# Ledger of designs, part 10: miniprotein binders against q93zb6

Target 1, 365 residues: q93zb6
Amino acid sequence: SSSSSDPLLVKAAKGQAISRPPAWMMRQAGRYMAVYQKLAKKHPSFRERSENTDLIVEISLQPWQAFRPDGVIIFSDILTPLPAFGVPFDIEEVKGPVIQSPIRTEEDMKRLHPIDFEKLQFVGDSLKILRREVGEHAAVLGFVGAPWTIATYIVEGGTTRTYTVIKNMCHTAPDVLRALLSHLTKAITEYVVYQVEHGAHCIQIFDSWGGQLTPEMWERWSKPYIEEIIHAVKKRCPDTPIVFYINGNGGLLERMKGTGADVIGLDWTVDMADGRRRLGSEVSVQGNVDPAYLFSPLPALTEEIERVVKCAGPKGHILNLGHGVLVGTPEEAVAHFFETARNLDYQTLFQNHVPAEKAEPELVV

## First folded at step 22 (miniprotein)

Design b5
Fold by OpenDDE base, fold request of step 24:
Structure b5 (fold): chain B 365 residues (1-365), chain A 102 residues (1-102)
Amino acid sequence: as target 1 above (365 residues)
Amino acid sequence: SPEEIKKLIEEARRLLEEARKRLEQAEEKAKQGDYEKALEIVKEALELVEKAIERAEKAYEEAEEAGDPYLIIDALFLIWFAQLLQEEAEKLLKEIEKKLKE
């Protein structure tokens, strides 16, 4: 049953008819906002900000208060669940995430355990509060990292540019890597369900490092585990839309369609109309304005938003950036983006696609 | 009736998904250098798109007469998607016809 009460974003994700695209931004809560910078000075640890219920809620609501997006994503990290299944990590200011004890052997795998939600109560409590605070006016978004992306951090010991350790394990220790990916698939599946049960209307899966694989390697080492997550979540939470996003996904679109995701997130390097054609009429799309356009004059930003919306078609589109908001982005440009999105109307925008009234043949009497 | 409009929409949708698959096959045949087979397939895709447009336009007209804003948007989306497939199929057709003359 199309519940008339679904948020606009959930309707778009399900490919339901609506009057305009819903809008949200990846990293819509972040360092570009003065209110975030002020809070981050008071609470300098990223883990402190992302693992405390009050701070998570406050930060997640900063864009809601300022811009009224159609989607409010929880302020968190894809690595947040790692300590809950036996992988401690730190976030260093310069290096980013650091895993002190990488997993590379069968002996290292013995440190992993089932996900412990007592260690993740701040996520569940935050989602419940966010759902209450936004009511029916926005969708609450949860998110996770894909197994390959999470495994990359765990195997490399943090951020990598070369992926040499994990790519070598595909050849030198494939059974260990498959065991790790299978463990992560189970943990992430339960974590997605946990987020939905606590108030997430929609879930985004980030395979941030999947775009660094060859298409063949992605189909072998990433895709099967994402398909398993999506299938398990769809069985347990049939009414929850899943957004699947890979950065640099232009060569993977047809493969991404096969995962069973309701929405494919496009980056700005994909032509929206080409992406829509390749994905077909039954898959919704998210994106894909280049984050750099938020530094452009507001008229040029409006024109680009309208172009992207017209290229996505009058249904099954979630307006977003092709990637997260950049540091130094003007808050006025973000405000203008959401205001522009709220003022769009599909009947007006697609007026040129309306069938010409067959002029009734004037009966020449 | 709303049921008849929904039937037209679903028929148009099925035709467009078949047309999309045919277009993808034609693109692959063209990449393989089998331009004669690509030409045959892209023409079949265009015929499917034309049949889809006819149904989607009729669904749009009937949805407007019924005053159903959801069916209007559903029909409008299929018209738009059909035009998108048509443009790409016509582009591929011209490229194939050029290659067959070389």
Scores: ipSAE 0.816, ipTM 0.924, lowest interface PAE 0.6, mean pLDDT 94
Fold by ESMFold2, last read:
Structure b5 (fold): chain B 365 residues (1-365), chain A 102 residues (1-102)
Amino acid sequence: as target 1 above (365 residues)
Amino acid sequence: SPEEIKKLIEEARRLLEEARKRLEQAEEKAKQGDYEKALEIVKEALELVEKAIERAEKAYEEAEEAGDPYLIIDALFLIWFAQLLQEEAEKLLKEIEKKLKE
């Protein structure tokens, strides 16, 4: 049955009772690890590292081998599917992703086509291998970018700090922008289902640039498309929980809940207890240790992990950082984080929340 | 029985969701300066929380006697969530009462 086979992380995402929080970290594979740095020197192209099956699997398993997290996320990028629906991109060492032919007009839209999974076989193959390698000991996670975030890259031509082109399109070419978002919604929905069918237990949606919208604009230009993705995925993949994360999301929590996501990822600027109160008992949470605590003395890190878990409650919590692991983070601190999480026990940690046992009216020696 | 424990858990859950919504309403009334109405709503929320705690603690006791570790965690979560709402409600109550004295 689905319940007996579910990894701990999936159970937590579904709000099922478990004995401790599962833990994983955003960016748990990456530049803070010496083993990754060595591999990256041998294979300096990010596109190669993220698009070659053997490299994806090796990189994804590096944190598994070192730390045994409860989740293993595929090494990939939110832009990885773009060429599969007609948007090629490059990676420049300093600037990062570059989209040489942005989509800004109705004519530009003609370059888009339905997502072509022949161009994404490395994702499916990698997920199958990861599922086999970790077995029942961890959940395999896939991920996507939300339509607004992806549209931001496609319209701006890369990363910016101003977002002026896409924000102006909201006024000057709203029908084109809606058409782009609708195309992306369909493509991303199919890509989520593809990842689930090829091995992912859980999908995280990143709306990395959603925080650049006022709440009212987010409700207009991002939320409806996320809702459609979640609705469609829940119909086609009813056993697969969805985590939804926005960087800088303190003002959006209740609106994020409205998307229907199973888990709301909190960044480190949100007080976890306040977040749980605002979100209510019906949704699970992920997060939200400040990644800066990985630079602290280990006892201080332990105290912060325990504080966050106590603030999140004894159910429905996926322990994580509130942001991705920072470059320069000591590997010893990451190991300590996962060891601390594995040794937690909810009944012990929360024993101060229950009343003294009722006195028995008659007792014999 | 497990079914009776689950019934207590569901009742506690419903009471806590209602209490949470009333605390949101009280916060809005306090922002509008309607401290008398905010006070009334916070007190109603506290009564709902107290009723939920009774049910969750009973569920916890029965789950513990049954030796069901996952029903124990379900009940423990509701006790914890009730205490979370109670602490926030008491903080809000204190602030409202201070405003009314001013």
Scores: ipSAE 0.749, ipTM 0.904, lowest interface PAE 1.1, mean pLDDT 91

## First folded at step 23 (miniprotein)

Design zz2
Fold by OpenDDE base, look of step 23:
Structure zz2 (fold): chain B 365 residues (1-365), chain A 102 residues (1-102)
Amino acid sequence: as target 1 above (365 residues)
Amino acid sequence: SPEEIKKLIEEARRLLEEARKRLEQAEEKAKQGDYEKALEIVKEALELVEKAIERAEKAYEEAEEAGDPRLIIDALFLIWFAQLLQEEAEKLLKEIEKKLKE
């Protein structure tokens, strides 16, 4: 039963009737904000900032304090749980994530263990605090990487542009890769449930690298494991909406719907109305303003927000960017985005879509 | 009554989901070069959309009269979604009719 007390974002995700789209942004806490830059100078390590409860809470609340988004996502990384199941990693400023010991063989798989939540207490404690701080005024968002996306980092040893090692393993070591993906599926399922139990109202699954597969390879190597996660989470946490996001998903929309996610996240390269037609009336959508519009004059940003909202329809839309906020984005443009979203009204926006009553021709007697 | 409005909304929703499935089938038949069967199916999809619009419009009018903002939004969404499907079905119909004249 949808409690009348659900946050606006949760209502939208569940396809409930509301007066306006809820809004949040991927990377809404980040380097574009002066307060974040100041904190990041004081705490230069990304791991320090993302693995300390006080810093996680402070950073996650920076957008909340500045902009009052309808969603407050925890400041974390999709790789944050890796040490908790036996994969150490580092984050280098230039290279990004580095995994010194890639997993590519059955022998390497012996390093993996069940997820240890004692190593993730900072996530749980942060979610509890965030839930208290935002109250009923916003949804607290948790998130995870999809098994294929996480496996890509683990197999490649960090960020890749070619995905040649993991794509080759699909043919040369398929059993090892299936074993890795199955292990990650279990760990990620438990981590999603853990985030919900600690106060996440909604979970986003990022299959950021799934869009680099052919549709057939994605259906074989990514989709089954995402379906398993979503099914297991829905069974354990039936009231928690799941957002599923892939960057570059225009060729995968129908397949993404098949996962059982409540919300499909669209990138800006997808036409929102096309996405709606293809996904159908029963699936909610998230997105999909191009992050580059935040560098445009505010009137052009307003017009684009209104365009996207009108293309998404008056229900089951979470207003977002098609991807994360860019570095150098003006804070004023982000403020304007959230203010614009708060001032939208679906009855006003869509009133002209109802055919005017055919005035019965007055029978001139 | 709110119950009658909800019934109209649910009927409109069902018709639109059936219309969407018919549209997908018509597109697949057109891709296969079976334009005669695609034409039949897309016409059925349009008829379903028209029936859905009629029910959703009636639900909207009754929801406005009742002053129920939730039912108004639910009906408005179905009208909006039906229009999207109608545009797609009409486009596909024109493409199929063109292929049958070639």
Scores: ipSAE 0.778, ipTM 0.907, lowest interface PAE 0.6, mean pLDDT 94
Fold by OpenDDE base, fold request of step 24:
Structure zz2 (fold): chain B 365 residues (1-365), chain A 102 residues (1-102)
Amino acid sequence: as target 1 above (365 residues)
Amino acid sequence: SPEEIKKLIEEARRLLEEARKRLEQAEEKAKQGDYEKALEIVKEALELVEKAIERAEKAYEEAEEAGDPRLIIDALFLIWFAQLLQEEAEKLLKEIEKKLKE
């Protein structure tokens, strides 16, 4: 049975019994690492770094080499597949993502085509190499943006704080927006399957902008498309766990559970025990240490890790931050986080939950 | 036997999922101001949790005796989850009882 050889992270995601939580960090490869900063000076373009196989592999392996996380996520962007289905974009240093030609009309929709994996070969090749390099010692993580999140970039023409164009399209051009979301759902589904076929053990779906919707609008405009992706992926890749993450998700947990994701990612503003209770025993959780604790004294970081782990319970937890590693985070704190995680033992941590041995009545001799 | 332990674990899990659903219903009733119905439901949730704990504790003891680390962790998780539900149900019970006295 395939289950015995699964990486620790995959076992946790599937809610299998293991001795400790597996750990990884969102943005574990990034600007906080001196090795990344050196590489980024040589290769100043983010697209150059994220669209070249050798650079993707090197960057993705930087935290693997330094910290030995239980999860190695591919260095990429949620927007990486956009050119492969007809949406060119740039990443400007100040503005972030820029989409020069937003899609807002039926005429704009004609620019979209099925996802072309010849344009994404660097992702597939990188995942294969990463899978080989980490072996059985870690899970390789793929990831995608949720249709609503990707549509937000496409419709707004880049990063937004107000979401006014896409939120307005929900009322003024709902058929165009549904067509866009449906196109993205298909493309993202195929891209998830592609990542799995190339060596991703687990996939994270980021609905980064889903938390900016009302619960009703999220259920109408985000959830159905995420459910479609998860259902299609589960049918094609039944052994691949799916992590679903929304930043600011405290009001959406019960709704997120309904997607069929194996793991719900929590941010640090969610009480882990409350989140665990609300999600129930059959859904795994990921998170949720505040990234700011990595700037704290190491003993305080240890205590917070232990607190979060104790609040998540002795099964079905992937230890992570509630959001990505912050710029300026000490590498020593990240090292300590992973070392702490490796030294955890559920039987030791949860000893107080062990039934008191009924003291055999001392036979009064 | 490992099969008997797994049966206890599965019974405890089903009871806890029912208890969780009842607790959610009690919380909803309390938010609606139907404290009498919330009180009835939360008491039923607590009874289900107690029955789940009994089975999960027995499963833990038998798993320890069997030396099966997977069954130990499965049982331990259910004990922990049951206690988490119990604490929340007892908290809700106290809140409801307070509202019924006002």
Scores: ipSAE 0.814, ipTM 0.923, lowest interface PAE 0.6, mean pLDDT 94
Fold by OpenDDE base, fold request of step 24:
Structure zz2 (fold): chain B 365 residues (1-365), chain A 102 residues (1-102)
Amino acid sequence: as target 1 above (365 residues)
Amino acid sequence: SPEEIKKLIEEARRLLEEARKRLEQAEEKAKQGDYEKALEIVKEALELVEKAIERAEKAYEEAEEAGDPRLIIDALFLIWFAQLLQEEAEKLLKEIEKKLKE
């Protein structure tokens, strides 16, 4: 139902007519903000910051307070649900995520259990508070990792650059990998529904490591599980738009469209107009300003925002970066990005696409 | 009427989706080296885009006259999307015509 009360971002995601693109940024809460750095010094553990309700809410609202984005994403991690279904992990400052006991065998699979939401109450409580705090002025965004992306961490034992273990399992242990991906698909589906039930207006699925597959391997090992999640979520939560994002997705756009996502997130390496053409008029797009433009002079940033918006067309666009805000980004540039976005008007921006008034032939009387 | 404007918008949308599919087919034929068939299909795509523009422009004019900002944006989006398809189809046409002269 097109409720007139949907947040601007939800309207854009659903491809509804609105006056301007809604804007938010991946990693809009983060180390570039002085307020975040101050909080992170008090609470040095990333797990502490991402698993405590008060800290999650405070951090998630830092961009809201500073910049008034049209989207407020919960401060969390794609790995946050892992302990809730039987995969403990640590976050080391240098190495990032570490999974001490990778899952690579059928015996390892016995450690997995259904997702336990008693262990995730801090996510639910945070989403409820965020929904209250932003009211009708912004969309609350939930997010998850795609099954392939989560499986990559679980199988590799953390961050990888080569993906050698999981890519080899596609050939050496395909049944174990399918069982893992199927388990993750169920857990992630329930976790998406849980986030929606607790106040998320929109969900983003990150298949961050899906872009490291060949298109054929992605269609076999990632896409089916994403399609299953999206189908199940749309059945249970029909009014919740789903954003699907892969970094380095230029070769996957047509395949991503096939998932049934309402919005396809584009990275900055994709031409926005080419992306719109390839995805077609019925799929919304998100993105795709290069995060490096936030280091440019503000006029050049304005021109690039306007270029991206003009290339996306006057409907079904969520203005974002093509990837997360970089460390060291000036807060002033982020403020300017959101101010620019608020001052856009589609009728003004696309005035050159308006049919020339047929000059009534001046009746030379 | 708003209903007539919506009908024009929906007709334009259908034509553009057909044009988009034709353009994809022409691109695939060109990649296969079947430039004669690609030329036929891309011309069909351009004709569909032209018919879509005519309807979308009329829908825009009527939406402006009606003062309906939603219908204005819906029509404007279809005009913009039609122009985007037209530019790509014209580019492909030039590439095909070049290949047929080689």
Scores: ipSAE 0.827, ipTM 0.927, lowest interface PAE 0.6, mean pLDDT 94
Fold by ESMFold2, last read:
Structure zz2 (fold): chain B 365 residues (1-365), chain A 102 residues (1-102)
Amino acid sequence: as target 1 above (365 residues)
Amino acid sequence: SPEEIKKLIEEARRLLEEARKRLEQAEEKAKQGDYEKALEIVKEALELVEKAIERAEKAYEEAEEAGDPRLIIDALFLIWFAQLLQEEAEKLLKEIEKKLKE
């Protein structure tokens, strides 16, 4: 039989039989790394770091050079495409993302236009370079925010704990909100395809604020738009697996499966074995080591990695954290995580699930 | 033959998916207080799991003999998943039987 040239991560996402789980980490490039901190001091603007091709490539490859993960995700932000369809934003040192001109009314909606990829060439160029640099040794990942999450930023004007403006709009201006979500769905779909065409092997959808919705609200205001993105992308990019992740997703797992995603990313509060039972044998999973274990003694970290892998089963698993790497995480622990993953072997880990060999007969004369 | 191994794997997969659906139905009936129906469904799910284990273990043995690492992993996954469902089914059965005695 012929061997596929797909990276290990892509094979796992497609549910193909492989010898070990691929591993990568959400936020694997970032402030926990000394090399990132030095670069960020030299280039203190997040917009510069995330919008300059050379810097994007350097930052994205920092964890590759240090740890050799099975996936290399582009250094970017879920808000990066916003100016390309009419929503400028800033990153402030203390507040984080700020959208000075929120969209809350039908008149505000007139500022939106179709996504303009001329404004996003740094994304495409960076993905092409990353694809060349990692070659066949890792998958290149692109990513997007889900329409609900992006709409929340645009409506609230930034990060929020309460979601009061967008939740009020669900009741007072639902047609405006649906129109915003529909526009975002179209823009995000095109942006996913753009990333695939420029080198991404796999796309992760983040619905970072989706876990803050009740399941019924999520079914109304998030799921249909995610379904549309996934269905359109599968038609246009049939070889590209899609990972879908929500923070705080324990109550949503079966509903997330209904979107048609190839891989469901589990946060750290979900029991992995329970997640596999609820999702069934045909859906791949990602996750879900608690990032706090990276602060544990290395033997305890090894035990937890092995426990998570045993709970996920010997197929269809992308080993990851349950959420992004925390600031202050020891780099030695991250290195240990990836070394542990590389040294796993499914047949060894799961040997206690198969029948023992029959004893050889003894001949006596 | 490799086709026979793949047939065993597909049969086990189908049995396990049916068993999983039956366990979901049993949980729903138990939540509605219909413990007699829930018990019947759980017992049906356990029968499906046992049939799946037999097929997956046979596929594993033949795949190991053939030295096909992909078929070995495919079979191993189904054995593991069958065990996962068996544990859930046995726990649910115990809970339902307790409720029926109450």
Scores: ipSAE 0.774, ipTM 0.919, lowest interface PAE 1.0, mean pLDDT 91

